# Designs tried in a protein design chat: miniprotein binders against a7ua95r516to809. Part 164

Target 1, 294 residues: a7ua95r516to809
Amino acid sequence: ASLSLLSISDLVPDLQFIFFWMSNAIEILYFIQQKSPAYMQTIELMDDKAGSKESLLSATISANEEAMTILEEVIMYTFQQCVYYITKTLYVVLPGLLDCNPFGTEPSSEQCRRAAGVCVCAVCVMPEAVRRVVSVFQTTSDLLQQYQVHSEIQSQMFAYLFFFTNVSLFNQLIDKGPARGWFQRSRVLQIQASVKILLDWAKGAGHNHLAQKFFAKFCSTVTILASPPQQLSQMSWKALCAEHPSLKPVQLHRILTQYQLMAELGPLPIWQPSSEDEAYIYRTVDLLESFENH
Short names: E, the ipSAE of ESMFold2; O, the ipSAE of OpenDDE; V2, 0.75 times the mean of E and O plus 0.25 times the DockQ between their complexes.

## First folded at step 12 (miniprotein)

Design bg8 (at its last fold request DockQ between E and O 0.89; V2 from the best seeds 0.80)
Fold by OpenDDE base, fold request of step 13:
Structure bg8 (fold): chain B 294 residues (1-294), chain A 81 residues (1-81)
Amino acid sequence: as target 1 above (294 residues)
Amino acid sequence: SKVRITIEVEGPPDIAEIIAQVIRWLAEEAGAEEVEVRVEDGRVTITITGLSKRMAKYLLKIIKYLAEKYGVKVTYEIEEL
C-alpha cells in the first residue's frame, strides 16, 4: 500500500500483537525482579552438600541477570517497532495539520466508535486534519491502556511521539513555509489554532507537561509569526531570545528574516543579533532539527 | 487457528538455554496451552502449543531478532492444529 493511504486503523491489527508482547515482557521482567531476592534466600538456606552455595548463588544471579537483559531487549525491540509504525502514520497526516483551516466547517467523516449516533466529543468536533493527528495519539493511548502497559513506558512513548511531531512540523514550517504561504498571518493563525486543539487534547489526556516541553520550539515559532508587526517590531533580539529560549539563534534569525519579508518591513536594527550571537546565526547546520537527538 | 511451533536454538549452551527460558516465559504469559523445553547436546528445542497463528508469528519475529543479536542459530516449524 502506498504510504499515502496508510491509516492508523490499518496498522492496529499488527500493533496489537506488538503491544501484547511488549506488555508481557514487561510483566515477566517485573516478576523476575520481585522474585530474585526470594530465590537467593532459598539458595542460601540450602544445605552445603553438593556444591558451594556461593557458586550456585553466583550462577543463579548471573542467569537471572542475563535473562533480564534479554527481556529488556525484547521490550526495547517491541517499543521501537511500535514507535516505527506509529511515526510512519504521523508522517502521512502531519502535513495536513499545517494546511488545515480550523475555522472552516468541515464535516467529521468518522463517527466516534463510543457513541450511538452523533458524537459531540472533543475529537469529533475537530477539523479533519487535526482529528487525523489526534486519532494517531488516541489510538496509541487506547492500545497502551488496553494492554496495561507500565506508565513509564507510556510516558516515554508519548515523549518520543511529541518530539517527532515537533521536529517534523518545525522543519516543514521553516523549510517549506515561505513557499507555501504558511508565514502569512492568516495561515499562521490557522496553524496556531490547530496546534492549540492538539495541545488541549494532550492536556485532557494527561500529557500536558510532555506536550509543553516537546512542542516548545514549534509553539515559539508559531507565536512569533502570529505576533502583530507593531508588537514584534518593538521587541529586541535579546528580548525575543529570552522569551523563546527553545529557539537557537540561527532559527530565530531565520524566522525574523522571513517575517520581515512577509510583512514587508524594512531593516529593523532592534532585531540585530547581539555580538555574542552573531557567529551562531550563520550555523545553518543547526537550522533544522534532527530526529536523532532523542 | 491455534498452532504448534517448534523452535530449535543452536549456540553456546549458556546463551541458548537462557534464550529458551525467556521464550518459555513469554509463551506461558501469552497463555500457551503447553510449553516444552528440551536440551540435547547443545541444542535447545522449544515446543509451544496453543498460541494463535498471529501471536506465534510475531513471537518468531522476536526470536529471530534475539538470534541475530546474540549470534545463535534459530530454526522453526509451524503446525496448524
Scores: ipSAE 0.744, ipTM 0.931, lowest interface PAE 0.6, mean pLDDT 90
Fold by ESMFold2, fold request of step 13:
Structure bg8 (fold): chain B 294 residues (1-294), chain A 81 residues (1-81)
Amino acid sequence: as target 1 above (294 residues)
Amino acid sequence: SKVRITIEVEGPPDIAEIIAQVIRWLAEEAGAEEVEVRVEDGRVTITITGLSKRMAKYLLKIIKYLAEKYGVKVTYEIEEL
């Protein structure tokens, strides 16, 4: 069967072995690195009278460096395999965030706003679409912890997962948003609440700085779309660019165009691009983000 | 179930031996019951006993990747115990 049809729980039986070998290789690498400094201190205490110190040092460094290079390759390969399978699952579940309602029966109700502010451990109040995405992140965190993967590798993995999530959500919103009605204000507020739940999970998991860095483009998009017309219409193109530096001119232009349609606004002079940006607002090749730009 | 894997690495002696050393480290850290390395001119044979079938499957994927990356020939045989 196709892995794109599987939930994360269906992948864990195989995925756990890839995590195991990655962790295994990392442990060996760190052991060798830890031993190398102590070994070098011992060699430095040797008198150079026999002339063997330089030969022993060179041979030891060469043997360790070649083996460590191969171990680093193993770590990179297993890391990429973990990320590959996890992102295939994310690709399947992420679109649901754009369609779900994290509020009860009243999207603007006070209780719905309170639910959006609940900590990441309040999974039982989440919409199922949000729960599926959180489950992927949480399962990944659990596997990393289960196999005691070094914290730096954990951070690198979540950096890529958040990058992938941001690109996927942004591209789908921009590309499919008009046909799916995702630019309507009530929908934007629902999307904003759903993303807030993901950000709260990331904060509780110790990845707040990574989430802030890698979700910036999607969050800026939703923030603009969620702004009341009376407030947004007073902000110039330059002010919007300064407040949202993660957005390319073509992206900001497209977002404002969709906003004008939703709010039934005509062209606004203060949203006219700067002369520097004017040449770039129609470059459709720059509209969508690449998954290869991480 | 537990398996025995016999892996042959054919290539430049220095790189084949270093790859075999890394495979030995990985298998020993994973708790393999026995790891034997036999070095012949231009060929290294690694026998790993006592890994689970699934553990061995993913180790072999790593070994195949290294073979492609470093330009060595790898063949293997799996025996269920």
Scores: ipSAE 0.790, ipTM 0.951, lowest interface PAE 0.6, mean pLDDT 83
ESMFold2, look of step 12: ipSAE 0.773; ipTM 0.947
ESMFold2 (binder alone), look of step 12: mean pLDDT 85; pTM 0.825
OpenDDE base, look of step 12: ipSAE 0.737; ipTM 0.930
ESMFold2, fold request of step 13: ipSAE 0.788, 0.789; ipTM 0.950, 0.950
ESMFold2 (binder alone), fold request of step 13: mean pLDDT 85, 85, 85; pTM 0.821, 0.822, 0.821
OpenDDE base, fold request of step 13: ipSAE 0.731, 0.729; ipTM 0.927, 0.925

Design bg9 (at its last fold request DockQ between E and O 0.91; V2 from the best seeds 0.80)
Fold by OpenDDE base, fold request of step 13:
Structure bg9 (fold): chain B 294 residues (1-294), chain A 81 residues (1-81)
Amino acid sequence: as target 1 above (294 residues)
Amino acid sequence: SKVRITIEVEGPPEIADIIAQVIRWLAEEAGAEEVEVRVEDGRVTITITGLSKRMAKYLLKIIKYLAEKYGVKVTYEIEEL
């Protein structure tokens, strides 16, 4: 099947078993960690008749530590498999978020899973492109809850998914944005509205802090591009750096340069990089985000 | 359908025994009806009964991953019940 036809719903039948084994491994690990002190104490209280307590204790400790290490490997493996499949689905749907018009009244053809009729819930009124992205995150959340996955692992999974989403959207916007017209005022406002819907969902799902943290670069980029020329032209390079600390100098410089071209403002002296940043604005290797930095 | 899986782990006893123990725990936590572990001359045989075919298949995938990572030889047989 072409990658274009891959939906998160199609992956659920396979993902459920990965989540099942991941959850089980986590529970076992947690159990061993909690019981380990009591178990050691029990061995210490046994009569020394059958060999040195010390050797038995040492062997038992070592065996438990090794078993925990293997369990951690199982958890990591299953976690990575989950992330692999989920991110493949995200990769397919994320470009649609940049092209969608959230202000269009597209009739939601999809029925809300909770209602037999036309649902006017926040998800049902979302643009289709936004809904597809939200559906991936919601399905992930539902699976994590269904299998009662430990909260820390849930947080780590969402952190990675938000990271991946930010990197993907940021890189696409910076690399392809000018050519695709995503830097045009009307398109930027559409992207801004779409991102807001996604962030509002994340807030409602209890992931507000993670979303704010990991979407910072993309949000900063969109915020700058969405700023009116009259407002942005009054902001100095230093002020923009301070307001958008998630952006590297080379990234900010690229955004401003493309903004100047789009808005036909010409060069603005107030946007000139500081002497300290001047060397960094030419580091093109730092322009795009890496998927390996997480 | 439920299955019976027989897994043989060959390798250094220290690693094979621990892998077998982890497999046992995973199977028990998954609701296996029976889990038997036999240790003979550096070979560990694990017999798991009562898992669904799909659960069992993914467990085998995990076991294969562990085997490759830790350099142990794993063989298995699946019987449908």
Scores: ipSAE 0.747, ipTM 0.932, lowest interface PAE 0.6, mean pLDDT 90
Fold by ESMFold2, fold request of step 13:
Structure bg9 (fold): chain B 294 residues (1-294), chain A 81 residues (1-81)
Amino acid sequence: as target 1 above (294 residues)
Amino acid sequence: SKVRITIEVEGPPEIADIIAQVIRWLAEEAGAEEVEVRVEDGRVTITITGLSKRMAKYLLKIIKYLAEKYGVKVTYEIEEL
């Protein structure tokens, strides 16, 4: 078993109760919303004495609105608590994606794939670092389904988890990439393969649109870094900005600088920022992403 | 493993009554065996019987959050059955 007490499986015994109360509050909110229209319909069937009916209707609406507001606060609070514990676990496991080798050299992985076909792909090819991240996403999905959480709330939770994952991986790559050798092309290809496994999980889980949207910055970064020099050197700064709108000028500049160092390329005139963007490529405050934007 | 929680809510009557009603709904939907609400001298007392200890723990965290958010004073006692 894992020695880490931050594993998602170690948190489920307590986390499940937070999910329970969130789902419980959601169910009550929707029940009250349905009851409010029916109760108003019952009031409308009474003999209409304008003052009396209006007073009763106003008091009923005010009480229901206050109760629904409090239930919304409960839902928001429990949602934030769920996200807090889940992202605490993600923060610990995500850096491992940048160091792992998903291509593997273990012969048993190849033999397992050939012997069992489809099940071999699901079981034998996933590095432990990727498995830890997938486990967090899968456990979250399982809890949401176990407690029958409304699909829009499920989407909101995964939108935030993918946003958090993107910010964490991007910031780690930018901050630690040079020292860790993560900009080496062979390493970038390994990172790209590892992220592909996460994207495949998201597609299979019905969250493909969210993953495409919220992983955009990290995926753009890896796509640029993985591009062959003869291909990338044909793309101007403006073309790269258009192809990768999720990247800020300072971020694109940093990525291209690291690419030049890795590929042993000198400065390329075609990568000179536009005059508008040139003012922003040195804004270090814009280099890293904030977790508070979601 | 099952507990009885006695919760006292003290504050502006209009908000304390609504919070107490929400707590009642949460407990009843969660399958509490019994929920009792008493109003005495500007204080609302809620007794919830039959939740597990862990369910009660997280319900109390929700109640404490609401107390801070809405400016009411909440105290509680947990009795194991």
Scores: ipSAE 0.788, ipTM 0.950, lowest interface PAE 0.6, mean pLDDT 83
Fold by ESMFold2-Fast, scan of step 19:
Structure bg9 (fold): chain B 294 residues (1-294), chain A 81 residues (1-81)
Amino acid sequence: as target 1 above (294 residues)
Amino acid sequence: SKVRITIEVEGPPEIADIIAQVIRWLAEEAGAEEVEVRVEDGRVTITITGLSKRMAKYLLKIIKYLAEKYGVKVTYEIEEL
C-alpha cells in the first residue's frame, strides 16, 4: 500500500473508466448543442394559437440549458478526477528527474546489453526516472486518443499537466536544490538534458505550443543556471528580466545568488535589481509557486 | 461482470427530472442494454441494465456528486447479473 510503489500502469484500469465517462458526457453535450437550435426552430414553426407554443418553447429552452449545465458539471468533475490521479502519480516520479543522469557513464553499454538489440542502444540515453515521467504523459495521451476526447479538452489536460510539472520541478529545485547539490553545474546540465527529453516528447505529441508556454519558468531557471559564467556575467538585470519574463524578481534574484555561489563569482553590479524590483524583493517572501493558477 | 442499477432521485421536479434525463443519456451513450425512467409522485426511478460493475460504480460516483451539488436525494441498489 506504499505510495512509492504506485505507477501510472496501476491507475490505468481506474483512469479508463473516468476517461470513458468524461468522453460520453462531452459527446452528449455537443449533441445537445448541435440539435438544440434545430429542435427550438421546429417548436417555433408549430401551429399553436392557444399560447401553448410559447410555454413549450420556454420550458424546452430552460430544460436544455439546465441539462447542458449538468453535463458541464459531469465533464468538470471527471476532468478534475483524471487530473487528480495523474498529477498524484507525477508528483511521485518528478523528483527523480532532478537526480538522474541522461549522459550516463558511457553510451550506457550495460543498459544496452541488458535490453539487447541495436535499437535499444538509442533508448539507453533516457534515464528510468525520465522514462517514468514520459510514461505518465504518453499514457494520458493514449487514453485521450482511445476515448476520442475532443482536441480542445486534450489541450486543456496537457496545459494543466505541464503547468503542474513546471510548478513542481521549479519549487523542488528552488526549495531543495541547495541541500541536494542541484545548483552545481554538472547537475544543472543533467537536469537541462532531462527537461529537453520531456520537451521533445511534447513536441512529438503535438503539444509544443503548450510546453513552451507552461514550462517557461522552469526552463528559464535551468537556462540561467546552465549559462557559462562568461556569457551570463555580460547580461544586465534588465536584460535577464526581458529574456525571462516568467520569473518574478525575487525568483530571479535567488537564482542569480545561487549562481554566484556555485560559480564562485564575487558581487556583480550588472546584476543589481532596479529600485522597484529591489523594494519588492525586500518585502516579498513568496519564492515558491502556487499550484493554484492565479 | 454485468449489473443492474436502480437509482431513485428525489427533489424538486424541475431539477430531479433533468438530472434523471442526464443520467439516462449517460447510460445510453455508454452502451447500456436497457435504460428505463419512471416518474411517480415526486420520485424519479432510473433502471440501468447491462453496464459492467466497475463502469456502474463510476457512474454512481458521478451521480453522488450531482446529488450533492444540486441538493437532491439519491438512493441506489446494485444487482449482479
Scores: ipSAE 0.735, ipTM 0.940, lowest interface PAE 0.8, mean pLDDT 83
ESMFold2, look of step 12: ipSAE 0.769; ipTM 0.948
ESMFold2 (binder alone), look of step 12: mean pLDDT 85; pTM 0.819
OpenDDE base, look of step 12: ipSAE 0.734; ipTM 0.926
ESMFold2, fold request of step 13: ipSAE 0.781, 0.785; ipTM 0.947, 0.948
ESMFold2 (binder alone), fold request of step 13: mean pLDDT 85, 84, 84; pTM 0.819, 0.816, 0.814
OpenDDE base, fold request of step 13: ipSAE 0.741, 0.740; ipTM 0.930, 0.929
OpenDDE base, second read of step 19: ipSAE 0.735; ipTM 0.927

Design dj1 (at its last look DockQ between E and O 0.89; V2 from the best seeds 0.76)
Fold by OpenDDE base, look of step 12:
Structure dj1 (fold): chain B 294 residues (1-294), chain A 95 residues (1-95)
Amino acid sequence: as target 1 above (294 residues)
Amino acid sequence: SLRKRAEELERKAEELKEKVEELRREAEEEGAPEEVEALLEYAESMAQAAKALARLAEIALERGDPRLARYLLRAAKILLDLAELLIKWAERLKE
């Protein structure tokens, strides 16, 4: 099936098995971790009547350690599989978020219309492009909860998904934004509104801190681009760096340069990079974010 | 085959659980030390976990993931070996 037709719903059956394996592996790992100390203590207190308790203890420790190691590998493997499938779906739907006009009259989701008429729930009033993105995250959340996956693993999952989303959106905006007109203030405001809906969802889902952390670059970019020329032109390079610490100098420089072109502003000395940053603004390799090293 | 191995491990896990129950009954009748029960409980728990892992492996095989199945079976085997060792010690302590 072409990636373009892949929906999160299509992946649910496969994801269910992965989450099932992951959850059970975590449960067994936890069981071993919880039980092992007590059992080892019991062995330590035993008399040597039946043989060397030290040998039994050693064997017990070794077996538990090895089993736990393997289970950790299972957990990591299943985690990676989940991420792989979910990010594929995100890859398909995320571009739509940048093109979305949340202020337009888009019809409410067909699903809500069929059940109870015009649903005015937060999800139902979302633009379709935003809803598709949210649906991926919501489905992930639902599955994690359904299989009672450990909270730490849930947090790690969403951390990575938000990271991936931020990188994807940021890179698309920086790379394609000028050509697609996404740097126009009106379009930026649409993007800002769309992202806000996503962030509001994340907040409602209990992932506010993670969302704020991992969307920082994209949000900073959008915030700068959404700023009125009169306001932004009064901000120095140093002030912008301080206000948007998530942006590398090369990234900020690119954003400001494109902003200047879009707003038809002449050269602004106030935006001139500091002597310290001057060398870094030409590091084009650092312009786009990497999906690696998360 | 991995499937055969999974089935064997599941069977072995059940056999060990039955052996634990047998030994527990005998230990109670004979008035064996409390340490025997502790070892048997530990063995039972390991056998149970191993059985679960073997089942997960079978599902993984059915879903076409032999890599996952191999990990699960390896873990199951380790736990069963431990259970067997614990049972042997329990038997020796009961005598």
Scores: ipSAE 0.698, ipTM 0.899, lowest interface PAE 0.6, mean pLDDT 91
Fold by ESMFold2, look of step 12:
Structure dj1 (fold): chain B 294 residues (1-294), chain A 95 residues (1-95)
Amino acid sequence: as target 1 above (294 residues)
Amino acid sequence: SLRKRAEELERKAEELKEKVEELRREAEEEGAPEEVEALLEYAESMAQAAKALARLAEIALERGDPRLARYLLRAAKILLDLAELLIKWAERLKE
């Protein structure tokens, strides 16, 4: 409906408050973790005239531990709120990556041209579907920087966003790809180019390692589907498993079966699963990935 | 109410900060042991953190998030109680 078309920009005011709380909680937690040990050492060394120094020490340890535990809960709660709002936006825009043609020209946004004056920003030049996804990631990055969120938390945020993106794209491709024609070679090459633009953004933003780690399953799938038929048909099942270790046997088998069908390589199976894998290639419970993994 | 508790914790945190500032001036004039200054520094830091948490809780209540506010006030009270304890020990050692 109309409300489901809200952009990440519409959510920024809510996200600003959540990042504000998260950043402040992190700063207080960090202070307790880094400064309290020195004060505890001072208490341990002070002259104990009344013989009750151990009571002060015990109370101080308990208070610090309880406060840090609660602050960790606050950080986790606000982190979860951020990812909830951001992934709600991602869920809406990600399917467009599977449908778009990155080789076609896209008109620049009138708002982008007006804001940029005479210059052309990279976001305005990108295909619209890719621009929408990049805008979510870029807005998230800008907010994290604006509120000076600790770099470790920034990395964890993007690790989860890339995990979510991978699961969403992989599941859509596997589940809906046959009906949507996404296994056609021309379509796969378009998908590959769109993902490359997204990976280039991640690299430029300093998240290359995270993107490589968390996109591995989807990227392996697209790499297989983009392979020339004659080259792929020459590879054994064992070689494909070794080249694409992120794919489970049922996933690899499903991808190859769809590839053979769409490339019209005949009815006889080309790739024979190893004896170890034969028990696992039909386990449909393992086909799709869970959003609950991290 | 949570709002009343947040205002009370913020007020108490400010009171303890003012008390610490006064005690630090007195300890310096009296030439108190270095341990007294360390306890007072610690108490001041804890009171300031508790004040910040209480302010964050007030904002969370204004934005309709009483769950977040409850977490923040719980942490604020723990740090404020610690600050008060450290002050009492600093006063005792000053004697």
Scores: ipSAE 0.734, ipTM 0.928, lowest interface PAE 0.6, mean pLDDT 85
ESMFold2 (binder alone), look of step 12: mean pLDDT 88; pTM 0.864

Design dj10 (at its last fold request DockQ between E and O 0.85; V2 from the best seeds 0.00; counts 0 for: SAP 70.431 > 70)
Fold by OpenDDE base, look of step 12:
Structure dj10 (fold): chain B 294 residues (1-294), chain A 95 residues (1-95)
Amino acid sequence: as target 1 above (294 residues)
Amino acid sequence: SLRKRAEELERKAEELKEKVEELRREAEEEGAPEEVEALLEYAEEMAQAAKSLARLAEIALERGDPRLARLLLRAAKILLDLAEFLIKWAERLKE
């Protein structure tokens, strides 16, 4: 199937199995981790009536360690599979978020399955493009809950998904934004509103801290671009760096340069990078974020 | 085949659970030390975990993931071997 037609709903059947394997592996791992020490203690306290208990203890320790190692591999493997499928879906729907006009009357094409009639729930009132993104996250959340996946794994899942989303949106905005007019204040305000809806969802879902952390770069970019020229032109390079520490010097410089062009501002000495940052603003390799090393 | 191996492990796990129940009954009748029961309980739990892993492996095979199945079967085998060892030790303590 072409990536363009891939929806999260299409992946649910496969994802269910992956989550099932993952959840069961975690449960068994946890069981071993919790129970093994008690049994080992029991063995240690046994009388040596039937021979050396040391052999029994050694065998028990070795078996448990090896089993736990394999189970960890299972968990990591299934985790990676989940991420792979979910991020593919995100890859398809995320561009729509940048083009979305949340202030427009876009008819919600999807009927809320939760209520009879016109649902006015937070999800149903979302612009379609935003709803599609939220649907991916919500489906993921629902599956994690359905299979009672350990909370730590849930957090790691969302951390990665938010990371991926941030990188994707940031890179698209920086790379394609000028050409697509996304740096225009009116468009930026639309993007800002769309992202706010997503962040509000994340907050409601209990992932506020993760969302704030992993969306920081994209949010900073949008915040700068959404700032009125009168306000932004009064902020020095150092002040902007301090306010937006998630942005690398090269990234901030690019954003400000494009902002200047868009707003038809002359050269602003106040935005001149510091001597310390001057060398870094030319590191174009650091301009776009990497999906690697998360 | 991986499928045959999974089925064998599942069967073996069930056999070990039955053996545990047998030995538990005998231990109770004979007034065996408390350590025997502890080992048997541990063996039963390991056998059950192994059985679960074998089932998961079968599902993985059905879904076309032999890599996952192999990992699951490997873990299952380790736990079954442990269960067998525990049972043998319990038998020796019972005598």
Scores: ipSAE 0.801, ipTM 0.937, lowest interface PAE 0.5, mean pLDDT 91
Fold by ESMFold2, fold request of step 13:
Structure dj10 (fold): chain B 294 residues (1-294), chain A 95 residues (1-95)
Amino acid sequence: as target 1 above (294 residues)
Amino acid sequence: SLRKRAEELERKAEELKEKVEELRREAEEEGAPEEVEALLEYAEEMAQAAKSLARLAEIALERGDPRLARLLLRAAKILLDLAEFLIKWAERLKE
């Protein structure tokens, strides 16, 4: 048995403690940063005898600075623990997005199926693989709200989770896609629909800006691969770079190469990289994304 | 032990909170200067923060995370010492 393959629901008890520690540390840090200066101003306005208040001010400043440094370390430590547990779960469930069919071939609940003529359950539409990923995001969101974690930290958490999701999906598609048949047109359309469900979740959860920013590379890849040949073959290298600035030259070149193989197209002159980009399309060190770029 | 230190800091923080509550009541009855009330209010906030951090450290030790506990106790000690300092200043000024 592998404990690293636990579902997000199995990790909730551990995450609850970590969010509890993090939220309390954030609140205390916030107080020191935002509220303590008012008290120190009151101290500065005191009647001072023999310079005694300078000792009080000096000690207070030193204590606040040292405490803030330590609390920042606590917050970073607990944030990293949350990310560690959550991304281990994401790593396990994300590959299923590349293999699933979001168009309604997944099993649904017995109660939802029995209501056939009036079935309005959203669960009946969402494939299991997508549901597992959404469950990780939704559980994270619920915990952050339950523990009233500061909104800036919530945004940083989802920025990282979306970044991790994008890198994981992109790298798997590029690395395993040829062998797994993921570049076939019908498969790409299914992947596109699955990602749309994730993007809709992010929009409904108030994270649309973050999702647009951090899913851009994977979404661009799928958009290119989903394009009909008669449309894509009319777009120059320069036009594709302009439409998809998140893709590095080596990445765009690889995607177009896979597209050509799938569509049985020979080399197209319009897809010749610019002279500037020619130096970069074979930089294999830039092909896969690093989980440490953010 | 680290557990004993966490329990000691929480106990001291609670004692300081009780002391501040008493001093604030006395200051209100006596019509003490605004700066005395500000110092006592600040001290109460610092003692409460120190208590909270000590409790968090105890929980971290129960869950087997002594690194987190040490960080929390370092912060708790600093804020507790500040609270004690502020109380002594407030007491002196109330005279």
Scores: ipSAE 0.779, ipTM 0.942, lowest interface PAE 0.5, mean pLDDT 85
ESMFold2, look of step 12: ipSAE 0.759; ipTM 0.934
ESMFold2 (binder alone), look of step 12: mean pLDDT 88; pTM 0.864
ESMFold2, fold request of step 13: ipSAE 0.769, 0.752; ipTM 0.943, 0.933
ESMFold2 (binder alone), fold request of step 13: mean pLDDT 88, 88, 88; pTM 0.859, 0.863, 0.860
OpenDDE base, fold request of step 13: ipSAE 0.777, 0.755, 0.765; ipTM 0.929, 0.921, 0.925

